# Miniprotein binders against Ferredoxin--NADP reductase, part 34

Target 1, 346 residues: Ferredoxin--NADP reductase, of Oenococcus oeni (q04hb6)
Amino acid sequence: MDNEIFDIAIIGAGPAGLFAQFYAGLRELKTALIEATPRIGGQITALYPEKTILDVAGFLGISGRDLVNELKLQTDLVDSKTFLNSEVTNLKKIASHFEIEINHHASFLAKSVIIASGNGSFSPRKIDVPGSSEAEQSGMLTYLLPGLSEVADKDFAVVGGGNTAVDYAVELIDHDCHVSLIHRRDNFRAMESSVTKLKNSRRTNFLTPMKITGLSPKKEKLEIELQSVPDGAVKRVSVDRLIGGFGFTASSRTINQWEEFPEQFNQGFLTNEAQMTSIAGIFAIGDASIYPGKSDLIATAFGEAPTAINQAVNYFDPDRGGPQHSTSLNKKEVFKHDRIKSRYNS
Below, E stands for the ipSAE of ESMFold2; O stands for the ipSAE of OpenDDE; V2 stands for 0.75 times the mean of E and O plus 0.25 times the DockQ between their complexes.

## First folded at step 26 (miniprotein)

Design t5 (from r2 with L22F; at its last look DockQ between E and O 0.62; V2 from the best seeds 0.61)
Fold by OpenDDE base, look of step 26:
Structure t5 (fold): chain B 346 residues (1-346), chain A 90 residues (1-90)
Amino acid sequence: as target 1 above (346 residues)
Amino acid sequence: SEKVTIRFEVRADSPEALWEAFDKALREIVMRAVQLGGEVYFEFEGNELYIEVEGVPKEVLERIAELAEKIARELAKELGIEVKVKIRIK
């Protein structure tokens, strides 16, 4: 990546990171949001998109999905870059800035870093079969559903037997996709109503009891090699995309490998009143942060984000001045989209 | 490698109650296991949260198991949600 130095690199695109990105944008900071997964929203998107969140200020109740969508809409108002599929594999201090390594291959440069990774990243459990890496690289194997309104793909396979796989399959058929549901057993350990919906759908093909033994990305299709569990019979199917739905892994292992490793307590980064970690210029917010009296709430993370951003500015540019209230912001300069500018010009 | 397997079966009368239980389990079992240095796998399986933890000493696995039982008791006491916990350490 070209010699672009960001003012702030935010690690993690959960609620905390998304709001930090927005607030950084309000302050006209060159910001990179770096997310390990192909989706924003962090744990909310991954685990409980339909859960009603009751403890976010300003909402009587909001679904996880809707909250993430609203946060995304806010970030769309400001100039910022989001980098998905970018796992931070190393963090290194270089002179007066930081180098953030992603996926062991690329790096970002930033004057400051805000860790908003939560208390470990929830990553989908990956399929490990011949060709799985190539399939993932080609985008034919994913672990999250694509934006189905924009996807030309119609023939999906989903592999798994729990709620994740079944819910993915349900969502796909609700968007007029065909689904081959692959599981090693005939019985699914998912919500019975969802399973029944799939059984009653002509768009669902059950490939059970079968296991994936190989993947072969082709030009237009993914070929999936399957093996029957009871008799070992081999079958091949071709789909546009395979979605892995095995569940999630959580670990702090990747963060523990960083060269710049802030002090932790219970896998949270110890932070001061400025949300700064033990390493100057590295901040932490949300579940990635720990301090006395912290409440583990999204609402708290939203408070921590502006604090971290403002203190980051103080760190790399102490002469820039104090935090500006949103009421004092020149909306014409801050907001990218003309449509929004027009609303504030009236 | 030693691991603990936890099946956290929630008997909830509503989807809301189910998610409350799952949230508590995620925060207090799964995240705690990560905090203790564990590698965690988990999946929602109907009304069950399936959790595997590895990469920590047996004593820590036992502590995680005890924690799961504690959380089940708390859910019963605080929310009236019955939880059945099945634990296996191998």
Scores: ipSAE 0.608, ipTM 0.892, lowest interface PAE 0.5, mean pLDDT 87
Fold by ESMFold2, look of step 26:
Structure t5 (fold): chain B 346 residues (1-346), chain A 90 residues (1-90)
Amino acid sequence: as target 1 above (346 residues)
Amino acid sequence: SEKVTIRFEVRADSPEALWEAFDKALREIVMRAVQLGGEVYFEFEGNELYIEVEGVPKEVLERIAELAEKIARELAKELGIEVKVKIRIK
């Protein structure tokens, strides 16, 4: 009847949650991905974007940033809802569904829940100027590098003076973007080699000492109003995207205030072989789950995600059937992706 | 509100050692400050981890400062590197 109830709500958009979202899409499920911070990727992208990860199956080394960008490519192929800046503030059972409360005032229903986040989060510090909310809603202001395969010759602005902002600018330059680096001081507190690389690149435009005083999303571009710190002179620039690199806030989530709060051990939710918690219909994966023999690896979480999705289906729709191999699923949009088409055209 | 600022300076000769030190500092200092009710801001600034904690009583800020010094000593011993902490409580 009413198809506005989600099949699965996935709480947390780190690698585990992102892969769960994609796998659910392969099973043609209606899913909501809920992330408390302004960006996907979880801790690995937020804190260590340039760290090479050696133990993600299928990759002979991949940076934290690139891993999340690859997962984003997968989730972009599925027709699902993503709620950023959305803390789950309550979870309760309503008849045969769960009600998920967001930010203490909004809610929606799901037939099952997958917890893919821990008790705390590192959230990027937000840019708070006139127009910043609108810029973020439009997607022109983010706190995470985009997928870098299609960004050549795009104009980016990056704001901040520490490692995150400088590392973002370097990656964009390395992928043939033009970057305006905005900071309220002339000096950067970042690795000297990275700053030197930016100074030596013709693709870098240093806008320092300046601060952002306003943002105006337009049809195709974001207009940034800047003010010179010493003299107040106003300058306007137009870019395709603005990326914030102002450091991070950390706070506890309100998980322990949920009406449906599963049993925990060592800050993880106890799960069985189905990835189900102590509460039927609520599952946990990745760092959120704990069980005998658990290895807290991204590779382990990637195996847990399909199990949790398939067992959630068994919970709310047992007649639908068990797990399927991805090649047996109807994946018409996935087969259209250029990387997949090239395998079939060789 | 009263506030503690912590500059956790690491002299490491490899990015891996620096990341390991920062990861331990985040797990042991930042997340502990959150567990104690703190509102935490942090930023990576070259070889420094800058941490700012507020929203808790001064006694809690002092406990976090002591923890930061303890973690600095543990990292210096474990990794054989120089780790320094500069702390200001206001």
Scores: ipSAE 0.606, ipTM 0.882, lowest interface PAE 0.8, mean pLDDT 84
ESMFold2 (binder alone), look of step 26: mean pLDDT 86; pTM 0.847

Design t6 (from r2 with D13K P15L; at its last look DockQ between E and O 0.69; V2 from the best seeds 0.61)
Fold by OpenDDE base, look of step 26:
Formats: structure tokens, sequence, C-alpha cells
Structure t6 (fold): chain B 346 residues (1-346), chain A 90 residues (1-90)
């Protein structure tokens, strides 16, 4: 990776990280948003897309999905880079900078770091069968739905029996995809309405009770080897993509392996009034931070984000000046897209 | 390796109440288990939150189990939501 030094590296693309990215952009900072998963939105996208959030300022109520979308739209207004599928596996101080290692093989350099990873890393439970690694590498096995508006794929398989798998299947059929739903039981432990919708759809093929025993990525299709649970009969199906929908794992294990390990309390990084951790130049926001009197709210995280960004600037460039109020920002210079510039030129 | 399995079954009269209860369970049980150093697996299963925690001492597993029961009681008291908790420690 080119010797690009970022002003700020933000770890985690949840609500806190997304807003931090936007605010950093408003301050014209070279910012990298680094996310372990293939999607932005963190826990909201993964767990609460349809949940109404009531405690975010300015909204009577907003769905998790809509909130993430709005946050994304804000980030699109500014110049910033987002790196998905990039798990931070190490954090190291190198002279006056930080090296952020991703996936044990790549790294970013940044003048400051903002940890917005929430309370640990959430990752989908992976399928572990012969060929699963190869299928994942080829992109034929994923654990999150692709952007369905842009995907040429039409034939999906989904494996799982809970809400995750069923919700994925519902979303796929709503986008005119065909779904083979694989589960080890005939009965699903999901929302009954969703299951009923799938049962009533001609686009849903139930492969139950079956288990995946192997995956074989081909040139254009993923071959899935299935075994019948009751009789052991083998079946093979070919799909464009398999989506794993088993649920999620949560652990702080990866963060605990960082060379630069800020002080923690209850798996949150202890932060001061500047949102700075025990390590100068490393900040934490949202659920990744802990301090006396903290409220574990998205609204609080939105307050912490600009604090961390402003203090990061003070850390690496103390002469740049204090925080600028958004009303004083030159919108023509700050906003990347011409369409937005035009709205503020009048 | 010792693990605790928790089935947090919510009997709610509305979808809103269901999600409120499940969200509370997620935040207060799952996240707490992570905070205690656990490796947590969880899945929403209809009206249930299924949780597995491993990688911590038995005493911590027991504490997590107790926490789940506590949260169930709180939900009953605060929201009038009936919660059934099934716990298995192995």
Amino acid sequence: as target 1 above (346 residues)
Amino acid sequence: SEKVTIRFEVRAKSLEALWEALDKALREIVMRAVQLGGEVYFEFEGNELYIEVEGVPKEVLERIAELAEKIARELAKELGIEVKVKIRIK
C-alpha cells in the first residue's frame, strides 16, 4: 500500500465511526474508516436494521437501517476512504505515527487513531466445511447480503434456521432472487410471519432437513454438497452465492492482541474528557469508550465523535486551530459532490 | 471447555415489546459477557435470544447466567414482559 499517511484512522464503521468519518471530512482530514465486515453500520446493520431507534436527537423515530443510510449519505458528502473487510489485527506506534495492521497482511499509517469498534468485534458465525475458505475467498460464500440493487446474482442459497437466515431469504425474494434455504431441521426458529412469507413464495426452495458437507467454487457457480440429516442422502445444488446466516460471534480477542493496548475497564477503553485513551494519539468513542457518567447511547457517541476528532487534530497538529463550527465551514470546499455544492451556492 | 447456553424467551404482546426486551437482553447479557472476556455466540430465534458463552471460568459463566435471570426479572418488573430463561452450563 502506498506510503499514504492518514491524519486519522477510524476503526469500526458503526454509527460512531460513520459520524466520526463525516466530521473528520468536514475538517478536511485525510481519514481512513476501517471496518472488519463487508458492511457499514456495525451492530445496527447486523442486528437492528428494522428496529426503531427513539433516542437519537432530531428524530421522532428512525429505523436502524435508515439511520445508517443517513449516516452514509453524510459521509458521501466528504472526501474519505472506507476500507471494508479489514479487521484490525494489530495497532503499533511507530515514531510519531500509528501502524494499523489489517488481516495480518496489510497496514495503514495514521497520525492518530479513533477506536469506534463498539464492545468488541461482531462477526458472523462462519461455515466450516471443505471448500468453505475457497468459497469465501472467491466471494461465492458471504455472510452478509450484497447490495442487491447492483448484484447480477439471482440464485442464492442461504443456510441457517434463525432470524438471520430467514431475514436474508426474505430480503432476497423481495429483490426477485431465487433462494434455496438450507437448514438442518424442517422447523425454523424465526419470526413466524417471515417463515410464512417464504413458504408462500415460489422463489423459495426449502432444502430441509439438510446440512452442508462441502463447497466447490466453480467458474460461475458455487456447488453445494448437501447431506440429508435423516438418511444421509447426498444432494448437490449450484447457486450464484451462498449466504451464511447462523448468527453472530462477539469477542474482544482480536483487540486484546494489539501491541498498543490502551487501558480498559469492562472491555471499554478508558477515556478522558478528550476521548483520549491511556495512549496519546489513540482515542475511543461510542461503546468502545468508557468514562464516568457515560451513557451508552448512539446520541452520546455522536457527541463523542467530534470531541475525539478535534482532540486528535490537537494531538498531531496543535497549530491547526480549534474546532470550527459547521456554520463557519466553507461548504464549497468541504463537500465533494458538485450537486451538493450547487445547493449551497445559492 | 465449559460454556453456558442461555435461551432467553420473550413472551411479548407486541413486536415492539419483543424487540425492546430482546435488545435489552442483547445489550445487558451478550455485551456483558464480552466485557467479562467471553467468546459469545448469539442468534435471534423468533421470540428468543440464543446465547452461548465460552472462554471464561465457570464462575464467570455462572455470573452470566445469573445476569440473564436478573434481566428477565427486570423486564417483567419494568415492562411487564414475561421472560423464560433456560440455562445450561457444561
Scores: ipSAE 0.622, ipTM 0.894, lowest interface PAE 0.5, mean pLDDT 87
Fold by ESMFold2, look of step 26:
Structure t6 (fold): chain B 346 residues (1-346), chain A 90 residues (1-90)
Amino acid sequence: as target 1 above (346 residues)
Amino acid sequence: SEKVTIRFEVRAKSLEALWEALDKALREIVMRAVQLGGEVYFEFEGNELYIEVEGVPKEVLERIAELAEKIARELAKELGIEVKVKIRIK
């Protein structure tokens, strides 16, 4: 009862975790990819979506956002499960399996675990005004960008005055959203080019200098109560969603709560050449792992992921044998993908 | 309660160098502060990284301040960029 058993639980949906999910799917493994936020992409999408990455084989420069999109295309080719909005709040050993606790409420089992979340645990700073808890429960108030495939012509509000808020607003107008940008001051402490882009867009409405004094989720819209900072005048606006862009918090309480918590060095989990941690059956890849000679590169993480997956199989099912070419993909379906077809058009 | 505030201002000739410097400062200072038990807040403000740490004794805040100064010097040398750091322990 509610005890689905996975071969591998992968914690963190950044590039390392996404590639691990894809490779495990090629090995026909039953996997759960677990991500605390509403979106895949990890730190790259959250903090630096436009950063150009030069060290991913096969790409002559690629933005963090585009890299995540390419990895999603790969994971779409395999049959696996992804659990968004799912914070792993505990990990413990039960007999020959691991129990993964989600959001302090639910749990499931896996035969092995791959930690791919990195060691940093950054939470957005939250707004605390009347109605903010209800607005967040409804999904109308968030602190990270949503998935951008279905947002065209939606009305967003973004609140904040630094890079986080301005970058969110720029991304939303780039996806044809309407954005009200709310800040206590008329000037923003953000990159000048980004602010200029917002000022030049017909999709941006500046609500400054103003502060939010209340939130009221209605059936279809979120009502935001604003107060003008200079004169106290009250204004109300109605939007589809509000995104808080106030920066981030972190504390050790979110890092050290698991019952099965592997040994760390310099903020990474110590791993051996199999990517196994100090706890048998728990592996770490990407920024989560550390070992002599480790390079903290996405290229390195992409090599670590197949190693960790194959060694996890050796751990829980040694009779399955070593790595080989996958038979899990229907070659006809792979060749039907437009990107693949275009490579062989002639 | 005592806290340290740390402001890193980076001047670099490319956005890539800017973000590399700010990212390294974030990872090396914030993670160490968290490991030492600190309650951390941070925000990117243009070419500046702002960090607040509290919830630990003053001597721990002083160690974090020393780390921040060390990281600033290392970034300036390693990347050939200008880094200005302002630190205050209240």
Scores: ipSAE 0.534, ipTM 0.865, lowest interface PAE 1.2, mean pLDDT 83
ESMFold2 (binder alone), look of step 26: mean pLDDT 85; pTM 0.841

## First folded at step 27 (miniprotein)

Design ser2 (from t1 with W19S D23S R27S M31S V34S; at its last look DockQ between E and O 0.76; V2 from the best seeds 0.00; counts 0 for: pae E 2.0 > 1.5)
Fold by ESMFold2, look of step 27:
Structure ser2 (fold): chain B 346 residues (1-346), chain A 90 residues (1-90)
Amino acid sequence: as target 1 above (346 residues)
Amino acid sequence: SEKVTIRFEVRADSPEALSEALSKAMSEIVSRASQLGGEVYFEFEGNELYIEVEGVPKEVLERIAELAEKIARELAKELGIEVKVKIRIK
């Protein structure tokens, strides 16, 4: 992408950014949603996919995974662009627009910018052994728990020794999978009740102390080559899927090296009531923003998103008019989607 | 030294309080370390949070260590729980 002009660039695809993209679509705005990692969902997808969230309006409790899925369904209804694996490495002001540099080389223009990147753009730590790239490209090696509705009786391997790996294994046996749990040591640093549950299940096969030395995706299964840590003996197992559970990495972003870098207070961008930062045309929402009375909640971020979108419109196109009630927008052809209509009538 | 390791150990009356305390500690330390230019690794291990930070000068690592100790004290006070922190700078 080069020289393409968007109304709004939204940086960060966590819940706040996803909802901002959807709301911008209700306003018929051209948006770019930019996410540095390979996946949407932010911290929820990375850390808390199965945790029940109680304080999201309209849900009597919803898992983090389901919340992100619902937000994705909303964004799928609007015509907007999403750029994954895309770190914003610089913001420049060019006349009445902002130039957003991606991955130190590509760029595009936007009339306004919304920073929705909270703390911790986290990536799973990855295994690096012969065949791991091929296994990952095939989909047989992943680092996050899959959707659990259709996994019964499949053979999984999980590798790791902390809460992530043990929790993945517990969830899989709770959904009638068979799990080989691979770790370099005989002991796990995880909740004792979870480890005991795994030890008491006939669905669990402990492969410890062992390390993975190679992966070979085959037609139907993934072959895992293991080596016994004490004596080097080689063992091979065949599974449908391998999940890595090694914790997470985060690294510094180049955000503080941006030419247009807004004023911060306590690690958040200081905003006014319009969610505008110290730089006109740049807004912040969610964990990226701070202001008097701010509550660090998903519910708060969902309210901030439409405020920021509507105020961005006022900034770059004040003659466009203010927000409309969403029920009036249902008359637009784009928003007459059958799934939306059925939800109002179900 | 090129790396700091930080281990928060939390004792709490419920799994919910434990999870909240560990998540708050993770969010504050990982966010600050990343903003200071650190390469951060973390993992939840039972009632502990393990953090490694590297890729910054030793004086930055020492500042991160001091913040971790401050966060441990504030979480213990705010939540009425026991928080221990062990820090090693290599």
Scores: ipSAE 0.447, ipTM 0.820, lowest interface PAE 2.0, mean pLDDT 83
Fold by OpenDDE base, look of step 27:
Structure ser2 (fold): chain B 346 residues (1-346), chain A 90 residues (1-90)
Amino acid sequence: as target 1 above (346 residues)
Amino acid sequence: SEKVTIRFEVRADSPEALSEALSKAMSEIVSRASQLGGEVYFEFEGNELYIEVEGVPKEVLERIAELAEKIARELAKELGIEVKVKIRIK
C-alpha cells in the first residue's frame, strides 16, 4: 500500500461510518472507510435488512436495506476509498499519525481515526465440514442470499433452524426457487407463519432431522452429504447453491488487541463533546460511542458523524476553514445515479 | 469449554414491540459479551433470542447471565411485555 496518508480513517461501514464517509467527502478530506466484512451496512445489513426504521429524520419509514442503499448512494457522490474484507487488527500511534493494521499484514496511515464499529463485528456462523472451504471459494456455499433477479427454477439448499434459515427459504420460494431446508431437528424455531408458508409450498423439501457431514463442489452442482441424526443414515443431495443460515457471530477480540485502546464504558468508547475518545485524534460515533445522555438511535449517530469529522479536522489541521454546506455540491453530480434521477424525474 | 446459553422468550402484543424487545436484548447482551472478550453466537428464533457466549472465564459468564436477567426485567417493565429468560452455564 503506497505511502498514502489519509486525513481520516473510519473503522466500520455501518450507518454511522457510511454517513461519516459522506460528510468527510463533503469536507474534501482524504478518507478511508475500512470494513471487516464483505458488505457495507453493519448490523442493519446483517440483522435487520427488512426492518422498517421509523426514527430517521426525513423518512416516514425506511427499510434497513434501503437506508443502507441511500447512504451508499450518498458516498458515491464524494471521492472516498472503501476497503472491504479489512479487519483492523491493530491501531498504533506513530509520531503525529496513526497506523491502522488490517488483516495482520497491511497498514493504512491516517492523521485521525473514527471508530464506527458499532457493537462489534458481525459475521455469519460458518459451516465447518469437509469441503466447506472449497465450496465457499467456488461460490457454491454462501451465507447471504444472492441477487434474486435470475434465480427462478434453481435448486437451493438452506441449512439452519432459526429465523435466518427460514427467512432465506421463504425469500427463495417467493422467487420461484426450489429449496431443500436442512435442519438437525424436525421443529423449526422461527416465525410460525413463515414455517407454515414453507410447509404449504411444493417448492420446499424438508431434510430433517439431518446434519451436513460433507460438501463436494462439482462443475455445475454442489453435492451435499447428509447424515440422519437419529439413525446415522447417509443421504446425498445435489443443489446449485447451499446457503448457511445459522445466525451470526460477534467478536470484539481484535479491537481488544489494539495497542491504542481508548477507555471504554459499558458498551462503547467513552467520548467527550467532540466525540473524541480518551486518545487524542481517535474519535468514536454511533454504537461505538458512549457519553452521558446519549440516545441509542441511528439519528443520533448521524449527528455524531459531522461532529467527529469537524473535530478531527480541528485536531490535525486547526487552520482549515469551517464546515462546508451540502449546497456547494454540484447538482449535476448528485443526479448521476439512475436511482436519484428516477426520484426527481417523476 | 465453559459457555453460557441465554434464551429470551418475548410475549408482545404487536410485532413492533416484539422486534424492539428482541433487538434491544440482542444489542445489549451481544455488545457486552463481545466487549468482555467473549465469542458470541446469536440467532433469532421466532419470538425468542438465542445467545451463546464462550471463550471467557466462568466469572465473566456469570456476569453476562446477570446482565441478561437485568435486561429481561428492564424490557418487561419498559415495554409492558412478558419476557422470560432461560440461562444455562456449562
Scores: ipSAE 0.338, ipTM 0.743, lowest interface PAE 1.0, mean pLDDT 86
ESMFold2 (binder alone), look of step 27: mean pLDDT 87; pTM 0.852

Design u1 (from t1 with L22F; at its last look DockQ between E and O 0.68; V2 from the best seeds 0.61)
Fold by ESMFold2, look of step 27:
Structure u1 (fold): chain B 346 residues (1-346), chain A 90 residues (1-90)
Amino acid sequence: as target 1 above (346 residues)
Amino acid sequence: SEKVTIRFEVRADSPEALWEAFDKAMREIVMRAVQLGGEVYFEFEGNELYIEVEGVPKEVLERIAELAEKIARELAKELGIEVKVKIRIK
């Protein structure tokens, strides 16, 4: 990486981080959103994609998956950078900036930092076969469902035998996709009703018992090499995308190894009313932040994000001016989305 | 290398009760194992949470196993649900 200088580096792409990135974009700030795993959404999409969340303002109930999709639509409206598969392995002060080390070797600079990652980091178990790195780099191998409003009739493969894989396959079928479900056994460890739904759909192709032995991204499709588990016979299929539906690994983050490591209480970073930590210029929001009276809710984090962004601006550029409300912002990209356009044109 | 595997089976009367039990198991078992320095793999398999912990001494694995049994009893009492735990230490 170039030693690029950002206004704000946001660590963690869960709901708090995503909203902070969007709000910073409304303030026309240059931000880097840094996520250690291959996907945005944080623990909500990793653990509870189908759980209805009742206490997010503005929704009379919303699934974890749908909440993250809505937040992604917001971040798509602003000019910002997102770095997936990027663990912050060190944070240090360099003159008036912070140097953010990624994956032990790359770095960039930011004028301020917002820690938006909760306790622990969940990373999906990755496919490790010849060609898997290239497939992931191309975007044809992922570990999260895409937005499902525009995927009808596309060919997906999903690999795995538990709830994650089966739930992914069901969602894809429900949105008129074709799904090849790959598993090393004929039986799945998932809810029986979900498996039955897949068996009753003409859009499901069961590739079991088989395992993936290689991946080859081509110009428009991903070629998957499969091997029959009982006899070793080789089969090849071609799909638009492959989604890994394995379980997750979790380990402590390397944050406690950072040179700039803010003071903690009860495993959260102590913050003041500005969401600033014990280190000037470093802020924390969401589950990363703790202060008297804190409620660890998504709703609370959504209020903390604008505060942290505006206070970060006050820290590195106090003459820039105070917070701006969304109705005072008129950016072409913000108003191009059809849903926003129809609201303002009727 | 030494490893503990935990199969945490929940028999709940609603999807919401199942997710609540899984959420408590995630916070009190998985995240605690991480805080104790464990490398954790987990997967939801039907009504079962599968957990695998390694990378720590055997006595820590035994503490995690005892914690899983404790949490299972607490969930059964607090939520009025049946929780079964199968534990294997290498």
Scores: ipSAE 0.597, ipTM 0.872, lowest interface PAE 0.9, mean pLDDT 85
Fold by OpenDDE base, look of step 27:
Structure u1 (fold): chain B 346 residues (1-346), chain A 90 residues (1-90)
Amino acid sequence: as target 1 above (346 residues)
Amino acid sequence: SEKVTIRFEVRADSPEALWEAFDKAMREIVMRAVQLGGEVYFEFEGNELYIEVEGVPKEVLERIAELAEKIARELAKELGIEVKVKIRIK
């Protein structure tokens, strides 16, 4: 990666991180948003896309998905870089800047860091069978739905028995895909309506009770080796893509391996009034931050983001100063964006 | 390795009530377990949140189990949501 030094590296693309990215962009800061998962929105996208959020100012109620979408639309108004599938595996101070290691092999350089990782790293539970790593590298094994605009008539496999797997299967069949649903039991533990929809669909093939025992990526298809749970009989199926639809793992293990490890309380980073951690130049916001009297609200995180950004600027460039209020921000650039024009000119 | 398994079954009369219960469970059980240093696996299974926690001492596992029961009681009291909690420590 080029000798590019970012003004700010934001770790975590949850609501706090997304808003921080937007606000940093309004301040014309060279910003990198770094996210471990292939999706933005953090816990909201992963867990609560359909939950109505009532405690965000300016909304009577907004779904988790819609909130993330609106936050993303804001970030599109500013010049910023987002790096998905980028787990921060190390954070190191080097002279007057930080080195952020990604996936044990790449690094970013930044003048300051904002930790917006929430209460830990969430990752989908991975399939661990022979050939799984190769299948994942080839993109034939994924844990998220692909773009659905070009999936018609493709053969998918989904593995899992909970809401995630069933929802993935439903979404795929709604886009005219064929789905082989693999589960170790005949009974699915998901929304009954969704399961019924799958049972009534000619596009759904149930491979139950079966487990995956191996994967073989081929040139055009993924071969899946299955074993029957009750009798051990082996079956092989070929699909375009396998989607893992298991639950999620959550831990702070990766963060705990950082060379620069700020002081924590209850796995939150202790922060001062500037949202700065015990390490100068490293800030924390949202659920990654803890201080006396904190309210664990998204609204609070949105307040913390500008504070952290402004204080980061003060840290690496104390002479820059600059506008803290939206009214003084570069409105001309923001309003040039066609999406804003369409909303305000209608 | 010692682990706690929690099945948090919510009997809600509405989708809104279900999500409220799940949200509370996620914040106060799952995230709390992470805060306590646990490695957590969780899965939504219909009206049940399945949780596994490992990587912490038995005393902490027991504490997490107690939290799950506490949250179930709170949901019943505060929101009238019936929650059935099944706990296993191994």
Scores: ipSAE 0.570, ipTM 0.877, lowest interface PAE 0.5, mean pLDDT 87
ESMFold2 (binder alone), look of step 27: mean pLDDT 86; pTM 0.841

